# VH-VL binders against Peptidoglycan editing factor PgeF (pgeF), part 28

Target 1, 264 residues: Peptidoglycan editing factor PgeF (pgeF), of Synechocystis sp. (p74606)
Amino acid sequence: MTMGDDLWGWQNINGSPYLTCALLAPWPHAFFTRAFYPQLPEQLITYLDPQGKAFRVKQVHGDVTLTATEIGQTPLAPDSTHPPADGIISDAPHQGVWVASADCTPVLIGDLIGKRVAAIHAGWRGTKARIVPKTIDKFLALGSELKDLRVALGPAIAGEVYQVDPWVALEVGQSVQAVQKLATEEQQWDHLSTMVNPPVLPDAEPEKYRLDVRRINQLQLLELGFAQEQIAVAPHCTFQMEELFFSYRRTHTKEVQWSGIVSY
Key: E = the ipSAE of ESMFold2; O = the ipSAE of ESMFold2 at other seeds; V2 = 0.75 times the mean of E and O plus 0.25 times the DockQ between their complexes.

## First folded at step 10 (VH-VL; framework fv_canakinumab)

Design x4 (from w5 with heavy chain N35H I50F; at its last look DockQ between E and O 0.65; V2 from the best seeds 0.00; counts 0 for: pae O 4.8 > 2)
Fold by ESMFold2 at other seeds, look of step 10:
Structure x4 (fold): chain C 264 residues (1-264), chain A 125 residues (1-125), chain B 107 residues (1-107)
Amino acid sequence: as target 1 above (264 residues)
Amino acid sequence: QVQLVESGGGVVQPGRSLRLSCAASGFTFSYYGMHWVRQAPGKGLEWVAFIWYDGDNEYYADSVKGRFTISRDNSKNTLYLQMNGLRAEDTAVYYCARDLTYETSGYWYEGMDVWGQGTLVTVSS
Amino acid sequence: EIVLTQSPDFQSVTPKEKVTITCRASQSIGTSLHWYQQKPDQSPKLLIKWASQSISGVPSRFSGSGSGTDFTLTINSLEAEDAAAYYCHQSYRLPHTFGPGTKVDIK
């Protein structure tokens, strides 16, 4: 039996591939590929739950997660049909929660007992601001228990190709509390660069680094007390796998893929 | 709808100080990095300074390091440039500009998509 | 710092003809190169980002190309309103820098 690959499965609808995660098997879910563009969550949800209602937000690279009820209660800007947020938690059955991505990490979460699901858009800004831990805190405040949660970190830009400025790598790395608490920046850099599966890698360019945002989110979850078996990390790179995914870093164009999960 | 308006320019003696303001409206100011760019009369564009969306990281051209300070107040939707030790070569129209860093993926430098009208600073005698 | 040069310094062009402006970087900057238009007594306007990406509201006659050290802005069919100065700008490395500008006039 092989680790990592056991959790991720390719599925197909009429020749169009999408990805699922075994940790989320109780819930209809998908990390869709570029093959589904330009379909929107309101169409895509019918592949997952014909009774489902799709919920989405105006993603702003922030740290706010809204419940489905809160989405309906949030005042909208005159030129927007969706409230600003980067995460959504379900609060009733048959709610599909959705995020768009093109390199940022789509995170899907299910609660085996409480039945709530979530979708989070976690780029480097949101990861620095700890959107994933804040969403977990919201699950707990709603009555969930950490041991019942299952988390899938979907296709995103891989650390081995994600070039960033030094301060981005350092400040995102400091969102891991073990790093933040070290006394000096030199110790923080050393920790981030030398730990097992390091989230910060060197870059060939003199004043650049490479950052693994999925790994940072994984570290944040582990610090909250998640067991390794509760977290799945997709090995898929949106930048490198051009045939399957849009990547903003690769093309600087606005096309996205959608990831979603539906509550029962 | 989206608008930047500079103010605070004027005539100043060498060695004195001046503070420029840039008022932002029509967009969520705290989501965007901001630049100052200047243009001496009859000359090209010169980048002066940049500050990140949260105000915690700022960068300067070598010609102004140690003399100019970029800052922002996200609660007032305002960008500032504090200019100390002014010299004749600082005479220019000063523009504030919004970096297009928000729209997708969160990339930190995408070009300056919104510019103010500029404010003239003249440093003389 | 990365030095940008532009060619030509100035050109006078008949309406409807093609304009080509080049920008060269002193080192490779990938596609971290942006183009701006500035009309007399006006603030600059972004035309092209990331070497070749279009900007909403910019006429389709404007296009950009290139990567590495050599970049081109093209105005496919010049119109009278296009008389302006054109600047390239690199965002690859701080400090950001601009090219010296290319002035385009109508004949």
Scores: ipSAE 0.295, ipTM 0.717, lowest interface PAE 4.8, mean pLDDT 91
Fold by ESMFold2, look of step 10:
Structure x4 (fold): chain C 264 residues (1-264), chain A 125 residues (1-125), chain B 107 residues (1-107)
Amino acid sequence: as target 1 above (264 residues)
Amino acid sequence: QVQLVESGGGVVQPGRSLRLSCAASGFTFSYYGMHWVRQAPGKGLEWVAFIWYDGDNEYYADSVKGRFTISRDNSKNTLYLQMNGLRAEDTAVYYCARDLTYETSGYWYEGMDVWGQGTLVTVSS
Amino acid sequence: EIVLTQSPDFQSVTPKEKVTITCRASQSIGTSLHWYQQKPDQSPKLLIKWASQSISGVPSRFSGSGSGTDFTLTINSLEAEDAAAYYCHQSYRLPHTFGPGTKVDIK
């Protein structure tokens, strides 16, 4: 059901590849590759919905998700033409919601009944702060039902290559409630390292670990009551797939790819 | 305009305490990890302490561990260094510095891109 | 603890000439090395991050290279305002460490 490659399809515009997810088939959407740089959401939306309007925010690795309406009501971030946030929910038809990434997880969400869509930027800080569960709570507050939501976790840095310091691995792992409730850090490390498809992996370098941020976000969703078939996780690694994606970890430069989804 | 301003330095006798402050402006303070770095007269730079963007974790150089405490108040955009049991070798200019860890870093920091002007602490008999 | 050494300790250089400063780490640190400039009576200024990445507002005459244990800062055409101390700094592991500095002066 969730074998990754079965749900994920490569598409092409004039020789430039982008990725789509079958779970989000009702909505025009894309996880664009580096091939579309330096195009911005205001241009990219024309590939998805020429009638659509693009919405984006100044990403700050936080836990705030804004509706499209709230974007116009929120003060701009310093040195930016956009308000600070890391997620966007649509509130009308023909709205494209967009996030940028270069290793952090782009999350696209669709509501089959309520028609709302969302895009979330989930790096390790936002994942620690539970931006995805908080965005789901916002869907519910707006009248959505959990069973109607479909979630795609897009290309990001893979756990097997994402070397982190121990406190990052532990603090992000503790955002999973089952982990947080354990009495000792030793128990927490053991749980994170020994479960099936563990989100924390060993590193050859002493006092380093590897962290699968997509897996942590998946675990957070499962704890909220999502069924496995409501969640798709891309197998694609932005660090390893250099020809397709920018990666901040690889180059320490800030080029990004965009991911977006359009409401109908 | 991004700015850091240290204060609280002065002349004190060995064994006494001082509290340094670092006022941040022109950026969202709670997004960034923060450092204290010191420089003894005529000497090089020495890292002193680091604190996470949300204040959850703090780290210290061995030379100050147990005597110095780094802290922050994100509601006041202020970083602090409480220095107890001061010694002559603590005499230095103390800088606060902003770390760029809010990107995709899984490490301590991305580089200290903004520095204050420093505040002088002199520990003298 | 990761020890950083720098060479040379001091260099007096004719304007417009090339300056090369090396930094050596006691163990591999990948590219987790940063360079700072400190002019007399001023606070440090970040020049290069992650061994080789440019910083906005830093003149293009400054460049960095290296990985692992050996790193180089280059000033391609020295200007009078470049007279300063230069420090390398590793962020790979606790505790953070700096090199001892290289003082560059104008002949």
Scores: ipSAE 0.370, ipTM 0.750, lowest interface PAE 4.3, mean pLDDT 91
ESMFold2 (binder alone), look of step 10: mean pLDDT 91; pTM 0.931

Design x5 (from w5 with heavy chain N35H M112F; at its last look DockQ between E and O 0.39; V2 from the best seeds 0.00; counts 0 for: pae E 10.6 > 2)
Fold by ESMFold2, look of step 10:
Structure x5 (fold): chain C 264 residues (1-264), chain A 125 residues (1-125), chain B 107 residues (1-107)
Amino acid sequence: as target 1 above (264 residues)
Amino acid sequence: QVQLVESGGGVVQPGRSLRLSCAASGFTFSYYGMHWVRQAPGKGLEWVAIIWYDGDNEYYADSVKGRFTISRDNSKNTLYLQMNGLRAEDTAVYYCARDLTYETSGYWYEGFDVWGQGTLVTVSS
Amino acid sequence: EIVLTQSPDFQSVTPKEKVTITCRASQSIGTSLHWYQQKPDQSPKLLIKWASQSISGVPSRFSGSGSGTDFTLTINSLEAEDAAAYYCHQSYRLPHTFGPGTKVDIK
């Protein structure tokens, strides 16, 4: 699909670039770049909504999404001022929900009718555990309808450079139910490597594969019944675009960029 | 084909030093955290030390802090344990173990999925 | 340090019977608890990760459950080759710790 470049726009604050997605135009939102480091969501939200309150979690690469209310009710993670989770759903106006990333996929979601928004941190482990589908289920339980949701998968490490061991590629691929249902691992590998826009690519090094985590998340959403026009996938690679993004795979340092979306 | 092989064990006198090696093969060594775990004869398992995938962070059990040094050479796929000031209570089989925590899985440890065969260290006079 | 205790320290069990081993943590560790099997003169082998998650190549008769402070390893129908020591291991915080072990023998 030609969704990425047509839907994605570079914006600028005082020389510092950030990305927006046209599918999320009704909501103030941003996929910020490294240029905003070391600013935190509590400062960054003022660029999006001066009235807004920032919500964030201690990301643990799991499958839990909390509402803004549940954040105040959930015990804090060890050695943190935030509860453990990897996704946040708004439950009132003027709430900014935020995730940090450096290669993992930041996912922003808006509900055109129900008005709630979400931010999800989807690394390979959370993707394997289906955090995005579980968050969609939570939207539905809160009264949202699937047809009203808009999803943007932001800058992350690209499949063509994300070398992984075979078991990682296979286990993440099996989170797509069409793959899980195949009778043998040989069939699963074949499906993952030969479908249109395959999420698993060969690597030059023997016994290595390349994994497109954004594509896996897209496949999970399509299986839930999303139309292609409800999903935008950023073409931007955090590993390859060093001038714009931190990448944990590239430097093995802990700096991150933030992505956020604000409810109205 | 994933394999860890320890070497360097032996019988040493108290106060002496010994250096253990762990050779890794069949996986991308630089993506995994590595641990040493020991087991005194007839006793249970005791965690000793961790070194992060890139070699820049280490953590030790209190029983060995200041005496043992964990290190790794990712270019040689090798993990090391330098043991100084050895004591009788350090007598054990020493295992190297791979942490299931893959580079990109983050901040939580997931268990030890690959172990070496162990190398015996005996500290006696 | 987080202390793990195991119960019982020893079981002698008739083949085909159910074996239950408990592990208790000195504080809540969520599901950051793993189980290992160690046969005589062998290295430990990972059986269960994250309290209840299966490991490829481990027989389905092995299962785990629990969260917080109380955890259980179950061998649903004991086989002769299951005679071994069993250890729980917490990975919630450094330093990692192991339980003292449970030996299981065949009657």
Scores: ipSAE 0.005, ipTM 0.474, lowest interface PAE 10.6, mean pLDDT 89
Fold by ESMFold2 at other seeds, look of step 10:
Structure x5 (fold): chain C 264 residues (1-264), chain A 125 residues (1-125), chain B 107 residues (1-107)
Amino acid sequence: as target 1 above (264 residues)
Amino acid sequence: QVQLVESGGGVVQPGRSLRLSCAASGFTFSYYGMHWVRQAPGKGLEWVAIIWYDGDNEYYADSVKGRFTISRDNSKNTLYLQMNGLRAEDTAVYYCARDLTYETSGYWYEGFDVWGQGTLVTVSS
Amino acid sequence: EIVLTQSPDFQSVTPKEKVTITCRASQSIGTSLHWYQQKPDQSPKLLIKWASQSISGVPSRFSGSGSGTDFTLTINSLEAEDAAAYYCHQSYRLPHTFGPGTKVDIK
């Protein structure tokens, strides 16, 4: 694979920029920016596949991924027109699967052979609960092979600016099996803070840490046996790039951007 | 030190109003959903209401819906409960409690890891 | 609304013996169940989250198990200071609900 910035390309629709990933080139897909607000997946999908049907869920920061068929068969969340989940896998052509984010990691997945695609909302809670590995397990159960999968971890809050309480950093770090297996918390902290490209960074405020949720998700994928060239990690920070992205950490408001991928 | 401190309890007659406050310190208040939980004397715990981390969403137990209003001021690190139309069955110790939340619904919670000491509300004729 | 029931209502137990408290949900709640301890005249304290996950600072003698509709809190060697009321709490669906409580006393 090429240099990291060669994997990520800016595209434009009517003056509004959005991001694509070269690993997902076989599928219409986008990590949309704030410029597309307040458009919803039902409108946004027309930019990707005029024939496509948009699927989305009521995101609950959990670990559940539904197929498009299961969405129609799952009871709606209270006060919502959508069932509760944080990931979606396609099960027919021309299905667009979508997630919203404003600092949490949007993950898009394509199966080069099986043609299934997925979108996952991976915040720190879902990452702790291993939503991405659980979704990969679901691909495999549906007949996919790990070598055929391509994963893009999209724009999210960068670890360099994502301050969290210590228990959050530790519990999310423990979702990496190599960390979880260490005998003491002292060893776990040491591992998380001293590995190459550490997912846990110190913070200037006492008893605070900084957490790189994209890096934790990447570590989880590598432990499952993904090769590095199967995973793309966006360098874009939703907090720092205010011209392009909404960030809950920056504004404490509910505006989001959408990311989606369409099956063929 | 992570702390929640309730205030504003007291004795009131039925039909009157009372406003409770919960002061938060030692943590980033805007990361957390906040709850009110009450306990009538000698009875068990009863969940009352939630407000999301950003103050944008709230939900109430049926027993208080329409009478109580939960709110928060993230700039003051303070949670509130406005209690109108008080009834004898509202007599309880009221606790505020935090739950870490960065969420769009009410279905993914870590449990209530920090509680205040409680404030007593007595509704009597 | 999801109703939680607990058994027993009360138990008196000799120190160092095992205590078992059950919680049953009126419908499946996965593992969205949490346990609290409340000592006399004190605020509740979280003991176990997500049915079975440990909380930092809680003694290892406390453990939880179960999923779906049936859940158990276990104190594997009761200490005198464990005399308290114990509550289960579901967070699967709004409104949240608590069980009615189990009082554990020292014989």
Scores: ipSAE 0.006, ipTM 0.498, lowest interface PAE 10.4, mean pLDDT 89
ESMFold2 (binder alone), look of step 10: mean pLDDT 91; pTM 0.938

Design x6 (from w5 with heavy chain N35H, light chain S91T; at its last look DockQ between E and O 0.78; V2 from the best seeds 0.00; counts 0 for: pae E 4.6 > 2)
Fold by ESMFold2, look of step 10:
Structure x6 (fold): chain C 264 residues (1-264), chain A 125 residues (1-125), chain B 107 residues (1-107)
Amino acid sequence: as target 1 above (264 residues)
Amino acid sequence: QVQLVESGGGVVQPGRSLRLSCAASGFTFSYYGMHWVRQAPGKGLEWVAIIWYDGDNEYYADSVKGRFTISRDNSKNTLYLQMNGLRAEDTAVYYCARDLTYETSGYWYEGMDVWGQGTLVTVSS
Amino acid sequence: EIVLTQSPDFQSVTPKEKVTITCRASQSIGTSLHWYQQKPDQSPKLLIKWASQSISGVPSRFSGSGSGTDFTLTINSLEAEDAAAYYCHQTYRLPHTFGPGTKVDIK
């Protein structure tokens, strides 16, 4: 059993599989699969904390993270019963924070000491805008310490199959400060494609690239000073694992799975 | 209600300039990429330009490159097309259109789901 | 630049009959093809995205199929209000391009 494989465990409720991460073992949490569709966070939370209250937002592929309190203070998105945001951080016990995904990266975070938890929806637009670092800044502003945070990057579309236009790959890659600081775009492309575990891969089509959004988010976290042991990256691909996950890239339909974590 | 309304069309001499505006309402403008598409009288649709949701990138058809500039002001929910060096072949109805962008696609665009009514630009002596 | 062609240029069709419109791309575009309807003196309306995906509010008689270079739009049972021009549109590569259009009239 390898170190990475030890971090991710399949669990089961009445024949329906879901995924957990060992780094987040102190908190009830799940990366649910398509088997739980069409259940919503208000139902799903009962599997994790029957006493818990579910919090969710209208995801808009942006860079905003709200506390549970701020959700009640933020105007609703048009035609929605939820405010616009792409991340939620808890501010009291028994709060479940939830994000939906169908290829974008669901990110769950726990604070071992401060007890706050977060859920983040990180697609390429949010990753370009650095939603994960901005959420870490919010943890720190609330009194958390970096060394106490544990981050799990859940099932998402894998870089090996995520064909994108060139400017998407480059603009998202430039969200890593070490890349942005390079003098030329040629140097930026070279760095992104030749580093260990490169976030940008070649495509058979010469005017296309493949982008590993989870790897970019991991690089952003490492740049903030996280140790590798604080970050878990799921190897699961929502596109390739059709029996387990919905994927917008695969079907161009809007079914989703939910991921959530509950504070104590 | 989701709506796009173009304005600024009119009659102009060759070589002159016009600025088109597209007012957006009923949706969060800054979430969406935007296009200009034109249609010469009695002819088919011709794509003109696209701009990203945040204004960071734009692209143009070869027929207008260097003469037209697409831009947006997300604080005013407005898309613009600055048209310089106008020619007779630029005579058309100009539509603005909302890109049906879905983030997970990895492309900046996937079709145009909301269109304005169009504004006529006529370039003649 | 990716050139789209459409066939036929024009067809006059009896109500209730099936209509098939084809679009061919000059090179493979996967499923990055979309269909629009434009009624006389109206703005275009999106009918089908990604070759075959339905759009909310579009009648179920409209369907799309194909991938690569060959695509079809089908109207299973033509209604009088379907008299319009129909355009295919590719978004695989910039510049985006439209097909030349297919005009469908009612007999």
Scores: ipSAE 0.419, ipTM 0.765, lowest interface PAE 3.8, mean pLDDT 92
Fold by ESMFold2 at other seeds, look of step 11:
Structure x6 (fold): chain C 264 residues (1-264), chain A 125 residues (1-125), chain B 107 residues (1-107)
Amino acid sequence: as target 1 above (264 residues)
Amino acid sequence: QVQLVESGGGVVQPGRSLRLSCAASGFTFSYYGMHWVRQAPGKGLEWVAIIWYDGDNEYYADSVKGRFTISRDNSKNTLYLQMNGLRAEDTAVYYCARDLTYETSGYWYEGMDVWGQGTLVTVSS
Amino acid sequence: EIVLTQSPDFQSVTPKEKVTITCRASQSIGTSLHWYQQKPDQSPKLLIKWASQSISGVPSRFSGSGSGTDFTLTINSLEAEDAAAYYCHQTYRLPHTFGPGTKVDIK
């Protein structure tokens, strides 16, 4: 419900581990590890729902979330068989929605009553643009109620190792309304670095900082009115856990893992 | 085909202004940070300015700060460099270049993979 | 400002021989260093990113290595078309900077 490893369980398929979240137990779902590479969502969905159909998008680090229906109505991205977006919401039973990641935060969402599920790719660009709040707004517009939503923020690069330039830390931090409303950048910086569980940490290198993107997304959700118990934050770091996850920051190579959730 | 084409160069007197344009085609312009880089005749490359993929932030070399303004119009796939208070030292070929950006880097810069042909600016008294 | 230096300033090399160009940063920049080739009367071309990562379409004879402050571009068997200026470029900290360049000629 809130950050903690009590909610997170390791599962295994033929020796290959993947992660599940108790908050999303009603839905078949997984945060897969590197052990499943090079399998794609079209194969991976068979582990979750043999009747399911996989939906994915061409991720562009933006703020757009499409319904499964809208995917068929949206022009394809250049050199891709998928439309550009960074989130997907289901609109019928047996739809699997999927995102790829290698340090960016994979976010899975379930609606206990409305039955819709979502997958979101939330890196620092998308977090700055508030893709998660915008996706929540889309759930509400489709008839969901905030109290019925359950959100899991999956394995990603941890704030304690995610070195960034100052303007990245500040611009992403300003996506939190409590920060954005402060009158000066000095006040904004101070708030981001001194609050409880701060999303911005110091770095040993001059004019570098560390940024916890999962913590920023958590703060955005709390400001929307989520109870802490509706949000689970994985403690797993894709950079530090090399045997389990690919990390672009670690290798600068393009391998990814997939995360997905299936509607019923 | 991915392409960048600069225009707007020419001969100007010191203290005058010029505006350079860079037309992008063959890729989604709004995904990428963009640079201006210049090269004086017979000299090496000098970085001039960068602008974020969405236009929110820009940064300048000390040699041009306060005189040059980088901007972009993502609806027109065009990058600009407004050059005011031109000096003889600004004489150079000006290149626009696309930055390869991978979001998780947090530095938002991965090198410049596409370059225009350049446009010559000559500041002559 | 991070200063990049390159060595040598100029080298003349027999075809098929190995070329080594070094770049040194005034402070640690991790692997935030990129290499460019500029042939006479042409725009620069990216050869290597992140110190050692290959670029599609660049011949495999080009390779890069290093981290921190010391970096190397290697051409393992020089071809006539490789006569050019070579520049290193750091992106660790603004303002971005280029090295002064290394000119490579064919003997």
Scores: ipSAE 0.460, ipTM 0.788, lowest interface PAE 3.6, mean pLDDT 92
ESMFold2 (binder alone), look of step 10: mean pLDDT 92; pTM 0.942
ESMFold2 at other seeds, look of step 10: ipSAE 0.391; ipTM 0.756
ESMFold2, look of step 11: ipSAE 0.338; ipTM 0.739
ESMFold2 (binder alone), look of step 11: mean pLDDT 91; pTM 0.939

